# VHH binders against RCC1 domain-containing protein 1 (RCCD1), part 11

Target 1, 376 residues: RCC1 domain-containing protein 1 (RCCD1), of Homo sapiens (Human) (a6ned2)
Amino acid sequence: MAEERPGAWFGFGFCGFGQELGSGRGRQVHSPSPLRAGVDICRVSASWSYTAFVTRGGRLELSGSASGAAGRCKDAWASEGLLAVLRAGPGPEALLQVWAAESALRGEPLWAQNVVPEAEGEDDPAGEAQAGRLPLLPCARAYVSPRAPFYRPLAPELRARQLELGAEHALLLDAAGQVFSWGGGRHGQLGHGTLEAELEPRLLEALQGLVMAEVAAGGWHSVCVSETGDIYIWGWNESGQLALPTRNLAEDGETVAREATELNEDGSQVKRTGGAEDGAPAPFIAVQPFPALLDLPMGSDAVKASCGSRHTAVVTRTGELYTWGWGKYGQLGHEDTTSLDRPRRVEYFVDKQLQVKAVTCGPWNTYVYAVEKGKS

## First folded at step 1 (VHH)

Design e07 (framework vhh_7b18_3)
Fold by ESMFold2-Fast, scan of step 1:
Structure e07 (fold): chain B 376 residues (1-376), chain A 122 residues (1-122)
Amino acid sequence: as target 1 above (376 residues)
Amino acid sequence: QVQLVETGGGLVQPGGSLRLSCAASGFTFSYYDMGWARQVPGKGLEWVSYISSSGTTEYQDSVKGRFTISRDNAKSTVYLQMNSLKPEDTAVYYCAAVGRPYYSSTLSFDYWGQGTQVTVSS
């Protein structure tokens, strides 16, 4: 079973700092575009201005405002101010290095620490070990913070399986499928029903009795996917990133509709807003402070999620990709720059007969791993 | 639609001055801290200046005393006054909005503008 179907990474969205997507495309890419044909990329982590790529062979490459390459790299996590890198050490040890993004992979890191991977009880020693991915450290007893101290221990009772960081908050998935959140809460992103910050990991009681398989943190919103394929989403919705009705999208739609019907004057340069025909106030949700159940079109089950600052991407069990939220730079992949307050399937992968296996969002762009669909 | 639009860039001789403006729309401007970052051709991104929602300012050492950041919440606009410009200041300048960082660095920016070119040359 060593042979797998051939796959490739694709990217779309903002690339104004020279991120790989920008080559020959200007500052934004509106539909999925192939990246590095034949390179075995196993990790993509993107900030606003640069992207870190890690290969199965242990090479790290930076693209965008930060540049450079390094060997013996096991994992990398990119933020705008900091780059965290896990490098192979002698024996079972790994070296965690945290670099200022401006001087990434040059001179001395801001912080370095040896990390001993600790994975207990191997039921099947033959197979791909699910080592923790950054910002969660392989030992699952600590994570990397974008602010000093960069190494942050987790409470011993937290059996962390996944940890994701947003702009202001953190989400933790434990071995039992429970979700914890902490950090800034002013946009409802912690999911506890208040807008208050939490200094320590706090269990999301609203998800009790459900078993989660995946968590994703965006700038100010949060997503989790259950083992049964249900999506729960909460936090800030000003761009429609929760797939709940938003004021900004409705206003843009009205402006575009009016522009399309005008024959004279300066309608192409001047936005005009008029009253609604019905006269009733339209309901819009700016903040959702509790997890909300989200159904995908066609009743599709979700298996993976990733969030940008203001957009959301979900992979289905059947290998389809759905995106929604802020689309100004083409990060939704729908061949336009329109923002959406509902999930829409990225037709590119369907049209090319590709099955999506992974998605990773940067703040304003999206990276997708897809494989060719087999002979029927 | 969230948008940050930078204007005021251009060609200026060494020792000259420029004033950059960034018009923000599509979000609650007064809630956000604002900043300027620049990208020199062939080099990485560097932050230039930061202004909090309450008006507290910070500057990168290389621009301290030469650049001044300010904001007008009524106009949803942030400004960068650049004096005593040097050839090394040649870059694309980006306006950025910063939410309240979750234990994050001052370089954590939530929205980025399209950028405006500043060229300092004779």
Scores: ipSAE 0.000, ipTM 0.168, lowest interface PAE 18.1, mean pLDDT 78

Design e08 (framework vhh_7b18_3)
Fold by ESMFold2-Fast, scan of step 1:
Structure e08 (fold): chain B 376 residues (1-376), chain A 125 residues (1-125)
Amino acid sequence: as target 1 above (376 residues)
Amino acid sequence: QVQLVETGGGLVQPGGSLRLSCAASGFIFSSYAMGWARQVPGKGLEWVSYIYTGGSTEYQDSVKGRFTISRDNAKSTVYLQMNSLKPEDTAVYYCARGFDEYSSSWYPEDYFDYWGQGTQVTVSS
């Protein structure tokens, strides 16, 4: 008796421009919701106002403030200003096309280039859905930027394996597991210990001697995951997206000061005012300019990370999803709009007996690929 | 602590111009959308203009083509250039910190979390 274990994509968070986040209604989805065509989707890339979906059959569909469809697509990368699409060419060559987001997939692209793919890489043994490969180009010698110039070459000495872009910075993972960063550094997002910008890729010396498997860039924060499952995180923490203490949790969850009255079992009344503590304020971290080691609850190993503008999502080796950071639009998936400065497991996938295999964050939403678990 | 300080208000003749400035401190300015709202005498707060982190802008229909919002991230300042001012533009103008969504709301409080003290603009002969 054969049993299928189909995978499906789920969405949650902000969808105020009509982005597809499953069956949720209105401008927000607070709990993971299955997407209509989830089993066919192999790539997801989200901007704050639209999302690009690539299917296993090579169809690209745009959802939200941008709409349209195209065929023969291998990958897509969505930013607010532009959409980059990698399409199958007539031979082994691929065609990279870049459109202005407002006119995506209509008329002529802003820029197009034939790209020669590298020799066939390692096979995907699981055959599972993968995150997008853009903005790094297939030859690993250049990447696509959302700001002119759109084509940015990489030094020949860099053996790039992965490249991720934040709002003002870039992270590069090389074939040896080394991490490089460059761009704007004002929020500590480069991880070099200063707030200064770097014009060229600079090796993160603080991570030297460790082998990284994944990098993820948020709006103004950075994450990497080691081959051994350790998480390193740095940059801006005003919303708790680094899982370090923040002031903004008090602002998001603050209630007006009130007199609390409790009744004892004998009917006596005890009045308690909110603690008038004459002490130092709780410590907070606004900016972390060096990579900081982050431990997940229960000592779980991480295998995948993705970042929104102000939130972070991590997949564990056992297939659990942890999220934290700014939660106002439900992008953390905890059935509420509460922001968190600590990792919390998304219970939906545990309750539904689903194993999470991939996560991709837009600025204010989250997309997750999960498969059914076997019986214990 | 988050602080927004407006300057540039004053008395101006109909058809004149004013430039409002808002100096921000206590947060990472480039990471937030910014906007302007006003309170016209005898009315509630109304949204005027919004600038997203990426530089895109939106305007209330009554000010479109006359007002221009801009930002200088290096100075942590947002500006409102007001041209062709009309008597109905008389109001207290508030600078506010916001997010890159919900800009279509009729109520500024739906998408702003911090407000400045306000600056008075009076358009009168």
Scores: ipSAE 0.000, ipTM 0.185, lowest interface PAE 16.0, mean pLDDT 78

Design e09 (framework vhh_7b18_3)
Fold by ESMFold2-Fast, scan of step 1:
Structure e09 (fold): chain B 376 residues (1-376), chain A 120 residues (1-120)
Amino acid sequence: as target 1 above (376 residues)
Amino acid sequence: QVQLVETGGGLVQPGGSLRLSCAASGFTFSHYGMGWARQVPGKGLEWVSYISYGGSTEYQDSVKGRFTISRDNAKSTVYLQMNSLKPEDTAVYYCAKEGYDFSTPLYDYWGQGTQVTVSS
């Protein structure tokens, strides 16, 4: 028999617009299912209704409410209203093309912009220098926005390394491991301790002195992972996506509140237990406006995070996947539709002796890259 | 409690136009998709249109090019602009909130409906 492929992509969650999530003809996939796509996928970007897959060979494939394929693609970012594609250009240049999602890859793009790499300096002039991923553009001097103006410059002083967009906010990780946020803040997603919007990138002072390795933006919540494997999480929690107790799950009888770890909170979080003298209700957190430290079960270190609109997924150093938050479309991968306000390990990958290497959430679904134990 | 209140229905002649509005309350409107469905008396519900929280739209084939769904998040309102109306568009039109109940295809709450009658 031919040698096994080194790894495979799996999908689960909502696919009601025909998105490729694996086997089945329903609108939902509740357990991780292998994708038909080859192991050469290097980028997955998912919106509500379609998913963009980019292969190592430079092919872009769309699945769902948008369909089609294109070549010479270096990166793609799927949003509701538009698809951003980064194409290989002549020489060191790349071409950014922004398509209306409903007419993606057909006719003329809504917007196109040549993107040039940063000046050489001490970097490899042959183009081996590390480039950011969409929505951050190569050379880290601008990002693509789903709302006009589509091309948004960044101050050179920011030295951006990663940029992630939520529904209304942005998170930026700089070369020194500092985190900045801006945009809509009404759900606490900016992490500055207020619900006020910020028009420009603002440093998260609560995280100063810590070195972050990764950021992830959900619809209205935010996550970062430190170089030492600690998770910090903040924003909207009505579905339990922060792994903090939520009233919705308690009303359903799913779970009872647990203590949240606070970071630099000016006022104490209102914590009330059903065991109080007066029979106060269990503690609930609807909004967390400052980064909160989150511990995974068994003291596991985190290395990767990704967020959907209302769920969170984290990959550990040992290759385990934890998911939590809103689960009613099966996007948590636990073979059920139960929402969780605490991290739970996805047993499918453990049972199949697979190590998880990457995770990418769409708003209502989850894509995972995993390899057999002993391979990478 | 979630409430959806439709307005804008009425009697119109073939070829005419109507704009339906749906005022939503009791949930964070900007976080949910919204839809419109219609029902001819004595028949089942027929999906008409959908708009995601981000503004992406989908339409039933028979209304494509004639109907436009839109939303105003500041007003927590979804709209259905209906142009070039035909007698077969006569139905009660329902506003719907995107939801998670598997017993309904994509929606968990429905409004009371507004009657649209297209006749000469």
Scores: ipSAE 0.000, ipTM 0.208, lowest interface PAE 17.4, mean pLDDT 80

Design e10 (framework vhh_7b18_3)
Fold by ESMFold2-Fast, scan of step 1:
Structure e10 (fold): chain B 376 residues (1-376), chain A 122 residues (1-122)
Amino acid sequence: as target 1 above (376 residues)
Amino acid sequence: QVQLVETGGGLVQPGGSLRLSCAASGFTFSSYSMGWARQVPGKGLEWVSYIDSGGSTEYQDSVKGRFTISRDNAKSTVYLQMNSLKPEDTAVYYCATHYLRSSWGYTNFDYWGQGTQVTVSS
C-alpha cells in the first residue's frame, strides 16, 4: 500500500511544556511549522500542557507534560486532567480507557469499559452511520466528560453525530443538522439568550430552519458551520474570539468595528454595527448570548471550525485558514503575537501554495493539516 | 508590548519556602490586577492567588494561610511568598495580568508569563 502523502501537519502557538509544534524548542511558535517527517498523523487532540497524536497505523504518542506511547489506538481525546483513549479490543468491541494525565499510559487507568460500536440495523432506511470521534463514543449513546462522572449517557432519542466540549459546556450536532447545548452558561456560551446553566441538552431554537454540518466548542465560546458554509458564533468575546468588537484589544492591537447579524431564540434576525454614527468610539461586546452570523472576508464559505480557549480557526471550501482571537503565544499563526477581533487569513499556507484540509485547536495552540495546492 | 518574566522557582524540601517574583513591562502596572496560576501535572491549570490595584487579595482554599501575594508598584513587580510547601504544590507557576477588574480567575487573565518550575520533593 504505497500511498503518496502530499500533505503535512503544522503547529503553532504555546509549547512551554515541550509539546511538538514543529521545532520542539522554545515556548512559543509564531508561524506554522511542519511536524515530524515520516509520521502519518491522522488525529490530534491538544490539552493545555500536552498533545495526543494518533497515527494511521494505530500508534498513540503523547508530547509535552505527559509522555508515552501505545498501540492499537483508534482515537484519543486530551483534557487538562485526563486522557481518554479508544483502543481496538481482542474482539469486535473497542476498549475505552481513561487515564489521569499525570500517569497517562502507565499502570492501571482510572476507568475502563468495553464499548460496542453502533451496528447498522436491517430495518433502518438510512442505513450507514459513521463512527463519531471522542469525546462522543462510537455507539452515540454516551460521551466522556473531563469531570466526574466521566461516563455520561445521552437520551436514546438523540441521534448524535458530533459532540464537542468546552471548559464548562457541551455542543451536540444531531443527524438532522440540529444543534443542542448544555452546561455552564455564565459567558453566554449556550446560545439560548440567557446566562443560565442547562442540565440537559437543549435545542438551539435560534438556529431552527438551518442545517448545521459542524460544531466547535472553545473554552467559553461556541461555533457552528452550516451545510451552506455560513458561520454562527456566540459566547465570550473578551479576547475577540467571536470576531466582534472588543475594547481589550485597543491596548495591544486595533479594535475594529464590525457588522453582525444576530439570531434571536425564535430565529428572528437582528442586525447591528460596531461603529457609532456620530463618531463616538465603537461599542464593545463582551458576551454574545445568541448565535451571530459571521461573514468571512471576500464572502468565503466555511467548511470546518475549531476553537481554543480564547481563539477561533476556520477552514474555507477553497482551503484557506482564517484565525482570530487571543494571539499572545502565536496561536493565530500570523508571525506575531497580536490578538485580533476580526478574521485574518493565515498567509503562510497561501505563500507556500498549501491547501488547508483540517484544523484542531488546543487551548493556546493550533494544529493544521495541509496538502500541496491542486491536490485533494 | 506586554511582557511578564517569572523568577524564583526551584527545588525545595517539604515544609520549606520559596518566593516567586514577576517583573512586568509594557503597561501601566499600578492600574492593573495581577495573579498567579499553576499547572499541576495531571490536575490541569488552577488559579492560585489574585491582588488588585488597591492591594485586596484572594487565595485558592488549598493555599490560604500558606501563600501570600504582594506587589511593588515602584518596581512593577508582583510576588508570591510560598510557605509550608507540600509535594502537591509541585507545578509550573505562571504570572498573569487581568484587564477586567470585576471578574478574576484563570479564565480572565489576558497576559501570561513563560512560567517558572517549582518542585517540592523530599
Scores: ipSAE 0.000, ipTM 0.139, lowest interface PAE 19.9, mean pLDDT 79

Design e11 (framework vhh_7b18_3)
Fold by ESMFold2-Fast, scan of step 1:
Formats: C-alpha cells, sequence, structure tokens
Structure e11 (fold): chain B 376 residues (1-376), chain A 122 residues (1-122)
C-alpha cells in the first residue's frame, strides 16, 4: 500500500551554496520543506556544498556548488572533493565514473572503470544480483574512496552488502549481519574500545551474536540498526550526536542560568555526606568507544538511520522521524536551531499526517522521503 | 553557541580594495584553522585562502599576491584583505572553520558563516 503510493521529498538544514531544500532562502531551512526536484527520486547523496539526486528513470541532477544533469544513471555518491556516478553501459556492463566535484558532469572524469556484474555463479536468472549502493560497488568486491586510490578492493570473504564512509572511517555490513570498521579511531568511531586506527576491516566483537540490518557513518560517529529494531551508536559526542549528555549543551545551560540569576558568585558545590551512589562523577560523554544501546521514546523500533557530520536521524517502523545532535543550521527539522543531546521526533511529519520512508543526511542538512498516511 | 559572522562586503570598482571580517564566537578560536571560500552564481565553490592556528597561510593561485588573510586571536576575528579586485572576484564570500588544526581533510569545514556579497563592477 504505502510503498506504492505517491510520496514527496523534503529538505531542511544548510543550503548556503544553493542546494535544493525547498524554500531555499538564505543559508538554512529550519522546517521540512517540499523539494522542487524531479519526480520519483530514488537516491539522494549530499556533501556539505552540493547534493546529487538520482531518479528511478535514470536521471542524475546536481544542486548547489556543483550543477548539471546526466542520463542513464543507476547511482551517485557525493563527497566534497569527488562525485562518483554509476552509469548504465551500452551492454550488461555498468560504468563507474569519478569526477572532481567542481567540474562534475563537465569534461572528462578523473577516473573511469567498467564494472561487469558477476555472471558466474548465478544459479537463478530471475534472482537479481543485489547491487550495493555507492560507495560499495555492485560486485561487492570493492568500494569507491574519495581519496586516492579511488578503487579499493575488499577481501572476498567479507561478503559485503553495505558500506558507508565517514570523514576518517568506514563501516561495512556483511551478508550475515556482522559489522566491520576501519580507518581513523581518535574519536572512538571504530567501536573497538580503543582510540587506535585500524588499517584493515576489523570485526566489531561487541556486536557479535546480534544481527545488524543497517549501518550509518557520520563525520566521527557510527550507528547501526539491528534486524529487531535496536539502535547501537558510538564515537564522538561533542554536539550530542550520540544522544548522550554532552558538556557543551550542559555548560551552555549553566552559563545562561548563572548570568540570569547572578547568585552563583561563590560557586555551586554541595558536598553530600554518606549514602549510596549519588550522581555520576562524570555525567558528560565526549567519546563513546564501544557500541552503546540507544532506546527511542515509547520503545519505538528503528528501521533506518543516517548521519551528518554532527547529527543523527532515525526512521521508525511506524514511519516517525527522530533527529538529534548539532542543530545550528536547522538540520534537525524542529523549526529552530537548537542542538539536542537526546532524540526528538520531527513533529512536522506527524502534523501533516505523513509517514516517513527514507532519510539521507548530508554533513549539515537532511533529506526525507514521506508518503501520505492512509485511513486507519 | 558556535557562530561565524561576516562583514565588509559591498560594491567596489575594478582595481579597488575591500577588507572582509569574520567574527567568531562559541569556541576556542586560537585552536582552529580558518578559511575563506567564495561562490560565483552558477559556478562551484572555490577555496580562496587558509590561515592555520600556527599562523601560516595558503592562497589559491588566482588570488595570490592580491589577497592577504590574517587573524586576531584576541578579537576572535579572521580577515581577508582584497586588493586589485577584478570583475571575476564577484562572488558571495564565506568564512569557515576547519578542525583539527593543520588537517585539511578532518571534517572539512564544519562551521560556516552566512556569507557576504562582493560585487566588482564597471
Amino acid sequence: as target 1 above (376 residues)
Amino acid sequence: QVQLVETGGGLVQPGGSLRLSCAASGFAFSDYSMGWARQVPGKGLEWVSYIYSSGSTEYQDSVKGRFTISRDNAKSTVYLQMNSLKPEDTAVYYCAREYPDDSLYFGGMDVWGQGTQVTVSS
């Protein structure tokens, strides 16, 4: 029902380079606004200054600091320096093209390679070879990187089905629902319990015994969603993007309260004598180096997640959208610019009787696909 | 609150000069590298200049020798002095924060100003 009904894309957050976010005036949009993008968008990939839209009809359109359009496109992945596009070839082959972002879809690509689907081993022609979305290549034996070398092979035994890239790290979900991470670890984003970098994919042992359905990588944080709808989150929490208490938000509150009252001249420090465990000695989390279980309000099950540089967005099974983290450009969609260190439901979609089906975050903006709710 | 506010844009004749200022608040300004970027209508974003927390500077070839970036850590402000302006310098200029210091790839630009219009005409 819902899958077959007409829907619409919405955008909010930073649009200072002319990225399409609906109304698009000034540098930011604070509330979900319908996009004027082409009909039937099936993929949105956003960098900080431009966004790539792919339609089910195979049209690619760029909006923002990069502009232009191309046909026969199956997928696109936008990074700030590079645009990767997967195009339909003249035969059963696909063509991967990588452009410098500033000259995207103009002139010659920096690099191009034919990608032939793995025909050998297909026992059922009716069964589609599951093509992973970029940056994972359709063969699931390599991925595209925004840093040279652009083509990066994956060990065949990994059986990758999803791969997401953060600013310095990578997350890989395999066919069995296991999660691997590698890259920079200084912000705890690898989830191994240390801040050490990993040069090659390393299994997240803390998640063993659980089956993951999705991974999402932010600038310096990581999220995965289990097949049962649980959220696991780890990494950097400077802006509250892990939904854990952050010193920055709490200190801002204390500063405002202190200035308002002017009664805190001698400092507030009450010594409590005796008793059991009182308040935690360190209530603020700057780095979470192990996956932490995150509960959504009312026990809602998660089905999809996406991360910006400093914010997180999650879609529930019932079609609600929750966002949290750095909100200064309106990318949380709460009609304000307030940052949050706890999940908050985006009321716009509830108020408009819309069911959210997909979310894709750019570094500082958010794109959402929603459909009208049917009669209950 | 982390915020960047640009001022100093305007209309100027070819060969003229302008000084852009970017007032920063809500973070330890001296710990961060700062940059300027510009957007010409219909064209992509173009980096103009960087100043590292160490004080070292870098410039795009097209502005080298004409533009000078500087910072005043006591005022939490970064400046862009633009001399010998050309019509092709017409753009919206943005102030941006890079983090961490000396890393051009760590998060890219994670905080941006609202932008200020520079128009070089006549």
Scores: ipSAE 0.000, ipTM 0.241, lowest interface PAE 13.8, mean pLDDT 79

Design e12 (framework vhh_7b18_3)
Fold by ESMFold2-Fast, scan of step 1:
Structure e12 (fold): chain B 376 residues (1-376), chain A 123 residues (1-123)
Amino acid sequence: as target 1 above (376 residues)
Amino acid sequence: QVQLVETGGGLVQPGGSLRLSCAASGFTFSTYWMGWARQVPGKGLEWVSYISSGGDTEYQDSVKGRFTISRDNAKSTVYLQMNSLKPEDTAVYYCAAQDYTEGLFPYSEYDYWGQGTQVTVSS
């Protein structure tokens, strides 16, 4: 394990409920801003109106529309309807507790269950594999859902390593680097080439033969990053969150009478609207139902991805952060509120000689962990 | 520029009535679903009510029968009529707008939010 210089968490984007820790913050933060000094945050999970922070010492702190603190916390997952917390118990058992968000950490939880990790062997998986995170349970045989039933079993054959939830869909990464999706598909977010929903996990055949290292689910879009640093992205693109051309990047003009819809060869839906200088209708992509390869500027390799409801953030091998999509509340971190339909590097971290190590998006905000660049 | 401006908040006695208004600009109001959410002191954010582009309404159980949501598409305004107010209704009330393709709370997120208006129910 490398010994890095002390790092810090930064927040930007929508902060209308005080969910980004820090005095004097207004409704929106347009540039990365340090969170409270002296806290040793190791996990961040953000809902639209509140954020759950877990410290290395096992304390959970809620900030925003929900407030409170709890000890013996190993993990937390925040949604608008409920908060899931994984608590340390005596012995190897962990306790999963789920609260209604409006009464988080007060009185009795809405639901609770003991979770016992599977005895998979003494060194499985070997190496530097990251610990599983909520909403995937440590047993890797079930996940927590914001909609009843809250406990959802996974087939034992699925060797789940990561699970992420969007507004209506789920993405699962298995131990072999294969990706599965299920849930609502009306925005192309499942990646199977259709808009049909899937009731059970279905393998993304378009990604077969490739080994994925990371998945991220936005509200209605999906991202995965390969072991070699390639980005695949699909789903809803009305705000440019797929880095594909979009009709309406302006904060004004949210709806225009929809013109004819066309399908590209990859099954993406193309809408037509006026605006080209030569008078021809400008093409834009509203829905991409099949994984599309996305290239970052300068051929940078990706290692981490996180998605908000309508924006995307990616960390590169060299520690740079790229963001794009809906920017109205400053969640892209470019010191403005402009939405982007192409990746742009967040210059704040470059200017401050910081190397980005982690990114976690809330629906309308972004949290970043960065460390000072080492010498040599 | 998209903007939602809430008005009508204030101090009211228990059992009284108050009408909140939310004036919207910068988007095609008639196609959007509109909603109200509130933040009660010491609690998280609570969804209160929504009205679809077609006029269908839904309410939180705690306000059903006391609150009425309505919209005026010609004026790009959504209203929340609050009757039989209780001290428990004291909160900051937020107006919110959502493109119909995404749905509404608790199962989707709002695209735009107002600054909020304070409602205090006290004698």
Scores: ipSAE 0.000, ipTM 0.262, lowest interface PAE 13.9, mean pLDDT 80

Design e13 (framework vhh_7b18_3)
Fold by ESMFold2-Fast, scan of step 1:
Structure e13 (fold): chain B 376 residues (1-376), chain A 124 residues (1-124)
Amino acid sequence: as target 1 above (376 residues)
Amino acid sequence: QVQLVETGGGLVQPGGSLRLSCAASGFTFRDYAMGWARQVPGKGLEWVSYIYSGGSTEYQDSVKGRFTISRDNAKSTVYLQMNSLKPEDTAVYYCARDVSYYDESGYLHPFDYWGQGTQVTVSS
């Protein structure tokens, strides 16, 4: 009966375009704030300037720089340039519709296509993996990209169950728990040990022998969570979004020693918090081109992950939320705008006796689904 | 105020060597990753090598084992030692600073400042 427990969505972070983040009246929400009461949201997809909400009743509602509503919606995926919506079609097929974001849900879409869902992918007996979510199409043979070409086929031998897109890269999780990556690699976000781009999905050999349960793509970093609750993270770390243990930083001992020394100096905080929004250069550069194991405080097991452009959020098996990375707009949920290079638990949910069940990051904000502890 | 100045290009015979230098100024050099990219006449721009702020290095497959990137933080200079040069290495070589961050316009690409470029010609 866990499915019948009452829950609510919370938002925090950037809302400068009027995105709904729990009655935020300025540009930022620094603490988790409950979203509109009485809306049964089952899907959230956030771009930089707008957010798409899908309800259990099949209503899609846009909030922010894009606005509007539509019915008969099963899923939606928001990017800065376009909005993809999966609608219930006549008969067993679904209808995929893609709009330019600036004219979303107004008049004719840019294109539309009937898609036949794969029944086995929708009927995952374990119910643990969220297979078939946009931008991966229900047929698991194609995905939607925010850059032309918008419809991208996947090789038939791939048995995709999850696909996530970063700013320049893609991560794919297959039915066997293997991870593939492709796209831009200049920040190490592909995890293959080089900075070269890959035009087609390439198996992440560093993770072979491990079974992954989830992948998450940030702007220029990548995360996966194993079936045993371990976190692997790689890519760009200019804002601390990788939170890597010292032993997994660059092989150069000078770099390790310098970073340790700088962490003991207030100068590290000044450089980290210095006006990146004002066009200032990043305070520290660390790039991790191979997956690195990340341990959460208190040995907690991870079950869900989501990435913003420069921050990371992880849900534990016990229902706690940890966030780290760039915090300038309050997207870490710690009641401040301080960036963190270590995982920190969001105390709001603990203080309110809430168990976190899901997290979805936009580039500069965070959405969380939580249920009350101990009562049906 | 940020400046990247490349030197060391020139004409060399196949199998020869060249050392490119990039003198950086106007920023805290040690905090930034630096890279080299090249543009072959009539072709696109391709990255060649990358050195992280911590000193770790990466290379394009076609130059791996032949090229070595290094840095001198005291001199604010990044170097590219090119050995066993091939005619296919003929290109304009650019030094670039890697900074990715967000501003009011959205996302910035990974290389925000580029030098003027230095011509490398490998010919008999």
Scores: ipSAE 0.000, ipTM 0.138, lowest interface PAE 16.6, mean pLDDT 77

